# Ledger of designs, part 218: VH-VL binders against q9h9l3

Target 1, 176 residues: q9h9l3
Amino acid sequence: PRKMVAIDCEMVGTGPKGHVSSLARCSIVNYNGDVLYDEYILPPCHIVDYRTRWSGIRKQHMVNATPFKIARGQILKILTGKIVVGHAIHNDFKALQYFHPKSLTRDTSHIPPLNRKADCPENATMSLKHLTKKLLNRDIQVGKSGHSSVEDAQATMELYKLVEVEWEEHLARNPP

## First folded at step 13 (VH-VL)

Design ia106 (framework fv_fezakinumab)
Fold by OpenDDE, second read of step 14:
Structure ia106 (fold): chain C 176 residues (1-176), chain A 123 residues (1-123), chain B 111 residues (1-111)
Amino acid sequence: as target 1 above (176 residues)
Amino acid sequence: QVQLVQSGAEVKKPGASVKVSCKASGYTFTSYYMHWVRQAPGQGLEWVGWINPYTGDTFYAQKFRGRVTMTRDTSISTAYMELSRLRSDDTAVYYCARSGTYYYDYGPRFDPWGRGTLVTVSS
Amino acid sequence: QAVLTQPPSVSGAPGQRVTISCTGSSSDIGLGYDVHWYQQLPGTAPKLLIYDNSNRPSGVPDRFSGSKSGTSASLAITGLQAEDEADYYCQSYDSSLEGWVFGGGTQLTVL
């Protein structure tokens, strides 16, 4: 069996009035929730909007942030060959300018059994916050200080573990 | 169905101003950026600028700053682009095009496009 | 004058594979900004063909594909058909210009 990791990224706004989303933090945890990677990342262009209330990113976090190209290399090295779990993970991969093989990707925002377990419509896109509250009885993304990508990655992994057996069997019968 | 309907062709003299409209339908007008792109006859595409219909915020390409003004009327889901001090080299088909914001899954790609408005500047 | 560089024209016979290159710089594609591709049929408005480097919108056949590497992007068309005859434009964002930029466009002729 392949090793499994969960990823969550935070983005800031670059370009005209922050229209472009750029990676500013990435967190990766293993199956047990241990942090494998957690770095602030410096975008290759000027930051126009830190989006602090959502991203949790502040200007001081960029002082010693890892340059994007370096960070991307480090992250890709971790992800290579792994099953990668995330919530709405296409946004994370987009921010990384990297796309993991679909067969090795698990998106908790598109797992019908997970929604069913949470008494949600199976084909609806539910937020990580909502699913975490319903299924794990845990509050994440609380307050106005922004998200914690580590916390979100851990929650994502724990949610997936609830439906792992069922979903892996489904995928085996219906490969993407 | 998402549609962008633009105003008709314009003929202007040098030094005049032109205002082109773009009426949106089939989606929430204020949830997407509206871009303007022009194409001179036989030439390529050139980005002019964008407007956020929700806030009214605008951003223009450096080339057009001082001459272009983008506005919107949310009550009728219509965006406007006005170009002043027209020159002969402003002759082009002007397109409006929709794009997403970072608040939505729909990214900064331009889709759909209006059918274009031909603006001819001649003496 | 276009910031992104495309070949002015490419041609191919029906059923063949053609490739259109889009060369940027360290201030646009090289910074990691996404590349989009548009198809413009004669006398019509541009239509989104590829977005975010390699994704196809609904209705676009899988014989169209996009890729990006370094400071360049590429559009590949396999199984070329007569209806593919059009102009193709790449698009990205340039940080130095603080704006979206297009390639000069490539005219594809189906022989």
Scores: ipSAE 0.016, ipTM 0.601, lowest interface PAE 8.3, mean pLDDT 90
Fold by ESMFold2-Fast, scan of step 13:
Structure ia106 (fold): chain C 176 residues (1-176), chain A 123 residues (1-123), chain B 111 residues (1-111)
Amino acid sequence: as target 1 above (176 residues)
Amino acid sequence: QVQLVQSGAEVKKPGASVKVSCKASGYTFTSYYMHWVRQAPGQGLEWVGWINPYTGDTFYAQKFRGRVTMTRDTSISTAYMELSRLRSDDTAVYYCARSGTYYYDYGPRFDPWGRGTLVTVSS
Amino acid sequence: QAVLTQPPSVSGAPGQRVTISCTGSSSDIGLGYDVHWYQQLPGTAPKLLIYDNSNRPSGVPDRFSGSKSGTSASLAITGLQAEDEADYYCQSYDSSLEGWVFGGGTQLTVL
């Protein structure tokens, strides 16, 4: 009975040696894959490492980007009270400085039946790219110019839908 | 052994500031949030805020914004809470407590707790 | 005032069962956030007793159990013993306050 959305965030490196992951883009899609939110986000700290190869973020994207505090408020309004699907979603929540209820969180990097369908060890953490190729026969994150967070969020929702009935049943019997 | 060791009792006059320390040992200091919780004599527990020792990010309960500052020194695995413009109703035991950042690593439960630092504001 | 509501006191005789309630709202327990319970013996810091609704840390006897339903949680203590006499606090996270919230505490007296 709760609505479901999928999220994917892109992070850039801030702080000493660029070790801190700061939010620089967020995409949120609904159950059908329609985009509810997609904005570039300006970190409050100086960007040391754009991590462009993975994030797709370039200096040009920071021009007129939404300030972190404003973007965070917008994003949390969308996430609150919904089942939120993501891949390694703890990284997204940390970048948002946000605590989502674990009973409403679905992490496609930690769903044993999903790994089983992909012929991978149940307790391994598999990449979104690998699971999407194995289970949806689709190539995402192609090339070296960075990822599309919209593409990643859409793929994540589609992956979850493959195990949704089985996993929701498991969670009902084994609440986290 | 995971331990949180807090600084000793303080007596302050109204309008002063107090800075309480919490030294962590037995775990990776930067992998957990540090919380501050206070308890007035004979009263319940009241959450003050948290600091992420890895990033230095902080979040404070609305009641304390503008008066509280949380910092840390990663070289000595120590967290600090400074409360300014003290009032008599700030008299309380101030606890530090550790929590995880997400349920995969260690959930948001508070464990362990420091023994507390009594701050008395009088005169 | 406390965000989560607990009875201020409960009492029981040795060997009996007591239940301590913790009532929240749609922005905390009702939103799906987990409930944790802490035991505070006189003159000591709180100690984690139950986490994530129903889990016991190592060293906590199975006489202590937790449950959660809707906007409320409960701590049950069976086989009451004199050393159980303490204050008990529930805790959760509140989305609207964006912070951790505690119940007002319940003083357990073992008669």
Scores: ipSAE 0.774, ipTM 0.901, lowest interface PAE 1.0, mean pLDDT 92

Design ia107 (framework fv_fezakinumab)
Fold by OpenDDE, second read of step 14:
Structure ia107 (fold): chain C 176 residues (1-176), chain A 123 residues (1-123), chain B 111 residues (1-111)
Amino acid sequence: as target 1 above (176 residues)
Amino acid sequence: QVQLVQSGAEVKKPGASVKVSCKASGYTFTSYYMHWVRQAPGQGLEWVGWINPYTGDTFYAQKFRGRVTMTRDTSISTAYMELSRLRSDDTAVYYCARSGTYYYDAGPRFDPWGRGTLVTVSS
Amino acid sequence: QAVLTQPPSVSGAPGQRVTISCTGSSSDIGLGYDVHWYQQLPGTAPKLLIYDNSNRPSGVPDRFSGSKSGTSASLAITGLQAEDEADYYCQSYDSSLEGWVFGGGTQLTVL
């Protein structure tokens, strides 16, 4: 069996009007929730919008932030060969400009059994915050100080573990 | 129709630089990655690198790092590949090719391809 | 030089079935990355033939098929026709190189 990690990224706005989502923080945890990686990342382009309310990123965090290309290399080294769990994980991979094998990707925003367990429509896209509250009885992303990518990654992993057996069996019968 | 139109053939001397262009049409230029692949005469395909036209971020094959520069002009939907310090073994047909992103349905497959630009390096 | 290994040439008579193998490693095909195939007719640019291991783009006949298993992929051509004479390349992604890689190419001759 392959090792499993969970990832969550925070993005800031760059480019025209800050519409480009650039990686500014990445957190990776193992199956047990231990932090394997947690770094602030410096985008190659000027930051127009820190999106602090959601991202938790402030200007001071970029002072000693790891340059994007370096951080990307570090992150890819961790992800390579592993089953990667995330919520709406396509956004994380997009920000990383990275392609992970589909067969090794688990997106908790698209797992029908997980939604069913939370009494949500199976084909609906539910937020990480909602699923975490319903299934783990835990509040995440509270306050106005922004998200904690470590907390979100840990919650994502714990959610997946609730349906891991069932979903892995399903994927074995129906490979992507 | 999606098309990639490349610049004409180039003849260069060793040590010189060459810049090849690829103009895209028929789709949103900034929504797809642009790759460059070369093929030496009678040889196979070799990936050179790719650029994200939206952000300008580039990623090059290890072999070409420090010698290749990929750029784009979004106003005219054109990608550029510049190769410096040319050697005779750089003689090849250089192709631009489009691919999708992880979040796009097109994925990392290359489609379509430009018709190629022959770059000849000779003393 | 090519990271993926293909036979340099294959041949078949019209109407026959031919297969082209593509052998990778644990850092590319074996890691789970999908394989794509390209057809290159003489004097032309490559054309996408198969994507994501076994899917055909519109316009590609169903006599072309692809499969993947373990560290290898295979392209099968049934009902071989004269116009199938071309070079065929497999492609995947190599995590160790952090880039896309091609096979060495296979020249298909129709006898």
Scores: ipSAE 0.571, ipTM 0.860, lowest interface PAE 1.4, mean pLDDT 93
Fold by ESMFold2-Fast, scan of step 13:
Structure ia107 (fold): chain C 176 residues (1-176), chain A 123 residues (1-123), chain B 111 residues (1-111)
Amino acid sequence: as target 1 above (176 residues)
Amino acid sequence: QVQLVQSGAEVKKPGASVKVSCKASGYTFTSYYMHWVRQAPGQGLEWVGWINPYTGDTFYAQKFRGRVTMTRDTSISTAYMELSRLRSDDTAVYYCARSGTYYYDAGPRFDPWGRGTLVTVSS
Amino acid sequence: QAVLTQPPSVSGAPGQRVTISCTGSSSDIGLGYDVHWYQQLPGTAPKLLIYDNSNRPSGVPDRFSGSKSGTSASLAITGLQAEDEADYYCQSYDSSLEGWVFGGGTQLTVL
């Protein structure tokens, strides 16, 4: 079997009026929830909006942050060849400017059995916070100090584990 | 209808630069990547690179780094590819082609393609 | 030199079946990246024929089909017709090159 990791990224606003989402932190955990990577990342463009309430990123985190090009190389070495779990993971891959194979990607915002377990419509996009509370009885993304990408990656892996056997069997019969 | 319209044929001398344009219509220009692919006479397809029209970010195949520059103008939904220090073996038809940015948004396959711009490099 | 390997030519008579192979490596098709196929009629731009291994765009007849296994993919054309005479290219993504890669192309001759 292929190794599995979970990823969660935090983005800040760059470009005109801060509308461009640029990578500012990335956390990767293994199957057991152990941290494999967790770094603040310096965007190559001027940060217009830290989006601190959601990202948890502040100017002080940028002082010793890893430059984007170097961080991207480190992250891709961890992701390549592995099953990668994330929530709305397309946003993370876009921020990384990375194309991960569809067959090795697991998006917990698009797994119908997971929504079914949470008593949510199968084709709806539910938030990580809602699914984690409903299925794991855990409150994440609490307060106004920003999200923890480590906490989010760990929650995402645990959510996937709830449907892993069923979903892997489904994918084997119905290749994406 | 989704359409990509490319600029006309160019004849250049070795050492010159050429800039090819690709005007998009019938879709949201900033929602898709634009790729450039070339084909030398009687030869196969060779990927040159892509641009994200929303951010202006680019990625070039290693063979072309240092000689190719991709840009865009969102006000006229037009992408550009400039190739410098031209050699005779740069003679090719240069195509622009659209792709999705991820599998959920039309995916990374190339559709549609422009009709191509013939660039001839000769002394 | 192309990154993906295709036979340079294939031929068949009207009504026959032909298959075109596309062989990659552990950094592209073997890593799980999807394969797309393009048809290029003489003097025209390539046109998407098959995407994500086996899916047909609207307007492509069902006599064209694709498959993928391990490090390789195949394009099958059944009920061969004169208008199928064209060059066919496979395409995937390569992780080591961080870019899209093409096969060398296969020229289909309808006898």
Scores: ipSAE 0.769, ipTM 0.901, lowest interface PAE 1.0, mean pLDDT 92

Design ia108 (framework fv_fezakinumab)
Fold by ESMFold2-Fast, scan of step 13:
Structure ia108 (fold): chain C 176 residues (1-176), chain A 123 residues (1-123), chain B 111 residues (1-111)
Amino acid sequence: as target 1 above (176 residues)
Amino acid sequence: QVQLVQSGAEVKKPGASVKVSCKASGYTFTSYYMHWVRQAPGQGLEWVGWINPYTGDTFYAQKFRGRVTMTRDTSISTAYMELSRLRSDDTAVYYCARSGTYYYDHGPRFDPWGRGTLVTVSS
Amino acid sequence: QAVLTQPPSVSGAPGQRVTISCTGSSSDIGLGYDVHWYQQLPGTAPKLLIYDNSNRPSGVPDRFSGSKSGTSASLAITGLQAEDEADYYCQSYDSSLEGWVFGGGTQLTVL
């Protein structure tokens, strides 16, 4: 069977008025939640807005951060050929400038059975925080000091595992 | 409704540069990647590269690195491809084509395509 | 050379079925990337015919169908008509090249 990993990225604001989202941290965990990768990443452009409330990124994290080009190579080496789980994962892939195969991508913000288990409309896009609280009775992204991408990646994998058997069977019968 | 309108045919000498434009309308210009694809007379399709109009980020096929530059102007929803140090074998129709940035709404498929710009490189 | 392999030509009579193959490798189709097909009528830009292996855009008749298995994909055209005479290109994404790749194209002749 193909190996499975979960990813979560933190982005900072670059470009005009800080409106561009640039990769500043990436965490990857395996099926059991063990950390495979967790690095601060230095964007090639000047950081205008750290977005610290959400990203948890501060100026001190950039001092020894891995340059984007190098980090990207390391991350893609881990992701290639694996089933990759994420929440609103298109944002992570855009920040990585990466196209992962659709058939190997699992987005917990777009899995109807997961929303159904949470008593939410099947086609709504629910936040990771809401689904994690509803289905795992766990509070994540707590406080004002920013999110932990490790915590988010671990929660995302656990959410997927709740529907894995059902969803993989659905995908085998209805290839994406 | 969704349209990509390209600039007119160009005739250039070897060593010159050419800049082709592609004006988008009928959709949010910054929500889709813009690709450039060329086709030499009687030959197949060859991908040149893409630009993300929102960020200005680009990626070029290895064959064209060092000779191609892609830019955009979001105020007029226009993408540009400039190819420098032209050779006779750069004679081709150059197409712009739209793709999604992720698979949910449109995916990486190319739709629509511009009508093409013929670039002829001859002495 | 084209990264994806297509036969250079295929022919059939009106009403017949033709199939056009597209063969990739472990870094593109074999890795799970979707295959798209484009139809190019003489003197025109390519037009999306099939996307994500087997889906038809609005306006494409159901006699055009796509399939994918392993490292290969195929385009089937049933009830062949004179207006189908065109060049057909497959396309996918290649992880090693980090870019879009096309087949060399197949010229369909309607006899």
Scores: ipSAE 0.649, ipTM 0.869, lowest interface PAE 1.5, mean pLDDT 91

Design ia109 (framework fv_fezakinumab)
Fold by ESMFold2-Fast, scan of step 13:
Structure ia109 (fold): chain C 176 residues (1-176), chain A 123 residues (1-123), chain B 111 residues (1-111)
Amino acid sequence: as target 1 above (176 residues)
Amino acid sequence: QVQLVQSGAEVKKPGASVKVSCKASGYTFTSYYMHWVRQAPGQGLEWVGWINPYTGDTFYAQKFRGRVTMTRDTSISTAYMELSRLRSDDTAVYYCARSGTYYYDKGPRFDPWGRGTLVTVSS
Amino acid sequence: QAVLTQPPSVSGAPGQRVTISCTGSSSDIGLGYDVHWYQQLPGTAPKLLIYDNSNRPSGVPDRFSGSKSGTSASLAITGLQAEDEADYYCQSYDSSLEGWVFGGGTQLTVL
């Protein structure tokens, strides 16, 4: 697998007191940042907490949203066999109920060279917003209306490109 | 000490249902997936499905869809697997096994396993 | 039929080395999914022996090692002991089935 994509998902709260994170939007971009997928997704359970401040999801987005099972099938077709880049990507895969191979997974929240370039401790978990500001001089997740998963996926791909050569060499020598 | 304690052996007639339990201790029950795996006498291992004890979400192998139901009770850290419309070829030892959720916190490997519950289906 | 292919049996004398192969396809091992190995002693539940291709859980002696290449994986056992007599199973994940898959198992006999 030569193709690389970046993913970012938005979750809403379902279950008791809205404590369960359920997929409500997914954006996937290619290596150049072009959008391959961007859909609002209808959880199978009642939404208790839209978490709008962070997710950007509102009730109106659910009106014509793709049902979870259908969206999951579409997303997995795009991800299968590709190198998938994300930030704290385990949360996205968990929301998708999906197991992507570790050898094809790149998590920008767990790449020591990326933290090093940002003058952060190598083993610290830094937010996407912080790394993007430090390394790309760009403000993302601005305002109080929630995050754009397209913007986040694009920023994540650009961050990975900063360390791609170094990190791919590391992974070839030290398979995960 | 992490332990998975399963219910005792069952003998059922074809067409009946069986419900096997798996009680977890020594760890946070809701932080790991619980899997069910079966093994017919003298045969290999066959994966049945998993349950996420935190959400109650389940995923079943295609072969068992429509006949298997997995549930849990978080108040007693117990997972259940119910198999309906039993056939003689469902005779097997049924194991529960713990795994991490995806790639972090011990990953998706199966550790530990319960001791197994023998389910015999015969006329 | 098992999804992953293992030889049904292998044998060796005490102190010798044996290897057990596990062959998958482009939808499981070949797609990059990790391989885990389990030891099942007679009359007992399986026990995790090797995880993520080559890692040993605490308490597993270094006589047991794992490797993975392409669509296949191998379990190597050196310095064979009588107590190693058991069934060994490989396991991976298959993207087409969206589930966990096992090899058919290999019975190790220590002669």
Scores: ipSAE 0.699, ipTM 0.885, lowest interface PAE 1.4, mean pLDDT 91

Design ia11 (framework fv_fezakinumab)
Fold by ESMFold2-Fast, scan of step 13:
Structure ia11 (fold): chain C 176 residues (1-176), chain A 123 residues (1-123), chain B 111 residues (1-111)
Amino acid sequence: as target 1 above (176 residues)
Amino acid sequence: QVQLVQSGAEVKKPGASVKVSCKASGYTFESYYMHWVRQAPGQGLEWVGWINPYTGDTFYAQKFRGRVTMTRDTSISTAYMELSRLRSDDTAVYYCARSGTYYYDSGPRFDPWGRGTLVTVSS
Amino acid sequence: QAVLTQPPSVSGAPGQRVTISCTGSSSDIGLGYDVHWYQQLPGTAPKLLIYDNSNRPSGVPDRFSGSKSGTSASLAITGLQAEDEADYYCQSYDSSLEGWVFGGGTQLTVL
């Protein structure tokens, strides 16, 4: 059987005007929500904008952060061969410069039954915060000190578990 | 219309370097990865690597690391592949090809392809 | 040298059906990565023929179809025509190599 993990990444702004999103933290949790990986990651290029109110990343986190190339290797070793759950996960994979198989990817921002349970339009892209509040009655991403990628990964896994049976059955009948 | 236009054929001596260009038009250059694929005469396709035109980040196949460098110039929507320390077995047609950055962007399939640049390495 | 295995050649008469196989391993097709197919007419660049196992780009006739099972994929061409004479390449992604991989190519001869 294939194991399942959930991932959430924090990005900082690099490049012109800080418009490029570069990986600065990654958290991975298992099916039960236990942390498998949580590290600050040093981008190979100059950080223009820490985006701290959203990312929770500050200059001090970069001092002993794992260099991108090394962190990427560690992360890919965990993800390979597993079903990977995330929210708007294409952004995380872009930041990792990683291509995960589509058949093993679960994006909670693009699961129509999940939106339906939340009384949202089935094809809308809803935020992780909104879905978590509506379906799990839990407030995440609270305050101005930045988000916890561990908290986000845990919430993402719990959201997926609400529709897992229905969605896996759908994917078996309608391969991506 | 989406188009990739490559530079003309090159003849090089062993030990030299060659730099091939690929000019993109008809789409947002920075929104897609650019790949390089080569094909030796009468042989199959071999992937060389990719560049992200937005960031300048690159990834090369293990076989070419240390000899290949990919760059881009966003002001003219052009990608470059430079191969150094040329050997006779580097004689091939070198193609550029576009792909999406992930499945939900446009997909990782290669479309379109440039017409190719023949690089001949001979003494 | 090629990572994915294809027969080197296949032949058929006009109107017939041919099938081209593409065999991978547990690190590529077997891991769930999609298979794409390219047609290369003599003297031209490859052209995308089938993507994500079974989908056709606009302009590709329904005579061309793709399928995938386990560690292998197949390209089927029905109603063979003289203009189908070309080299056909399968492609996937390999996790152990962290890169795109191609089959060795199959030369289709229309008799």
Scores: ipSAE 0.728, ipTM 0.889, lowest interface PAE 1.2, mean pLDDT 91

Design ia110 (framework fv_fezakinumab)
Fold by ESMFold2-Fast, scan of step 13:
Structure ia110 (fold): chain C 176 residues (1-176), chain A 123 residues (1-123), chain B 111 residues (1-111)
Amino acid sequence: as target 1 above (176 residues)
Amino acid sequence: QVQLVQSGAEVKKPGASVKVSCKASGYTFTSYYMHWVRQAPGQGLEWVGWINPYTGDTFYAQKFRGRVTMTRDTSISTAYMELSRLRSDDTAVYYCARSGTYYYDSSPRFDPWGRGTLVTVSS
Amino acid sequence: QAVLTQPPSVSGAPGQRVTISCTGSSSDIGLGYDVHWYQQLPGTAPKLLIYDNSNRPSGVPDRFSGSKSGTSASLAITGLQAEDEADYYCQSYDSSLEGWVFGGGTQLTVL
């Protein structure tokens, strides 16, 4: 069996009117929730909008942040060959400019059994905060100062564990 | 109808630069990545790189880094590939090809393809 | 040399079945990346024939099929017809190169 990790990234706005999402923090945890990686990352482009309410990123975090190219290399070494769990993980991979194999990707925003357990429509995209509260009875992303990507990655792994057996069986019978 | 229309054939001397265009129509230009793939006469396909027309971000195959530049003009839905310091072994048909985005396409497939632009590098 | 290995040529008679192999490594197909197949008729651009290992685009006849196992993929053509005479290329992604990779191509001759 292949090792499993969970990832959560924070993005800031770059480009015209801050509409481009650029990587500014990445957290990776192992199956048990232990932190394997957690760094602030300096985008190669000028930051227009820190999106602090959501990202938790402030100008002060960029002072000693790891440059994007170096951080990306470190992150990809951790992800390569592993089953990677995330929530709306498409956005994280896009910010990393990284193509992870579909067969090794698990997106907790698109797992019908998980939504079913939360009494939500199977094909809806539910927020990580909502699923975590409903299924784990835990509050995450509390307050107005932005999210903790470590907390989000840990919650994402725990959510996946609730449906792991059922979903892995489904994927074995219905390969992506 | 989705179409990719490429510029005409070019003949260049070694050391020159060439800029090939690819005009897209029939879809939202900024919603798909544009790739460039070349094929030397009688040889196989070789991937050169891609551009994200929405952001302008590019990624090039290691072999072409430092010699290739990809750009786009969203106002006319056109992508460009410029290859500099041309050598005789750069003689090839250069294709543009569209691909989807990340996540639902872990290894992006190319569809459609432009008809190709022959670039001949000769002394 | 191409990163993915295909036989340079294959031949068959009308109505026969042919199979074209595509062999990768642990950094591409073996890592789980999908395989796509393209058909290139003489003098034309490549056309998507099979995507995500075994899916057919609209308009591609069901006599074309794809499969994948381990580090390899295969394209099968049944009921071979004269118009199938073309070059066939497999394509995947290679993690060590961080790029899209093609097979060397297989020329199909219909005898």
Scores: ipSAE 0.691, ipTM 0.875, lowest interface PAE 1.3, mean pLDDT 91

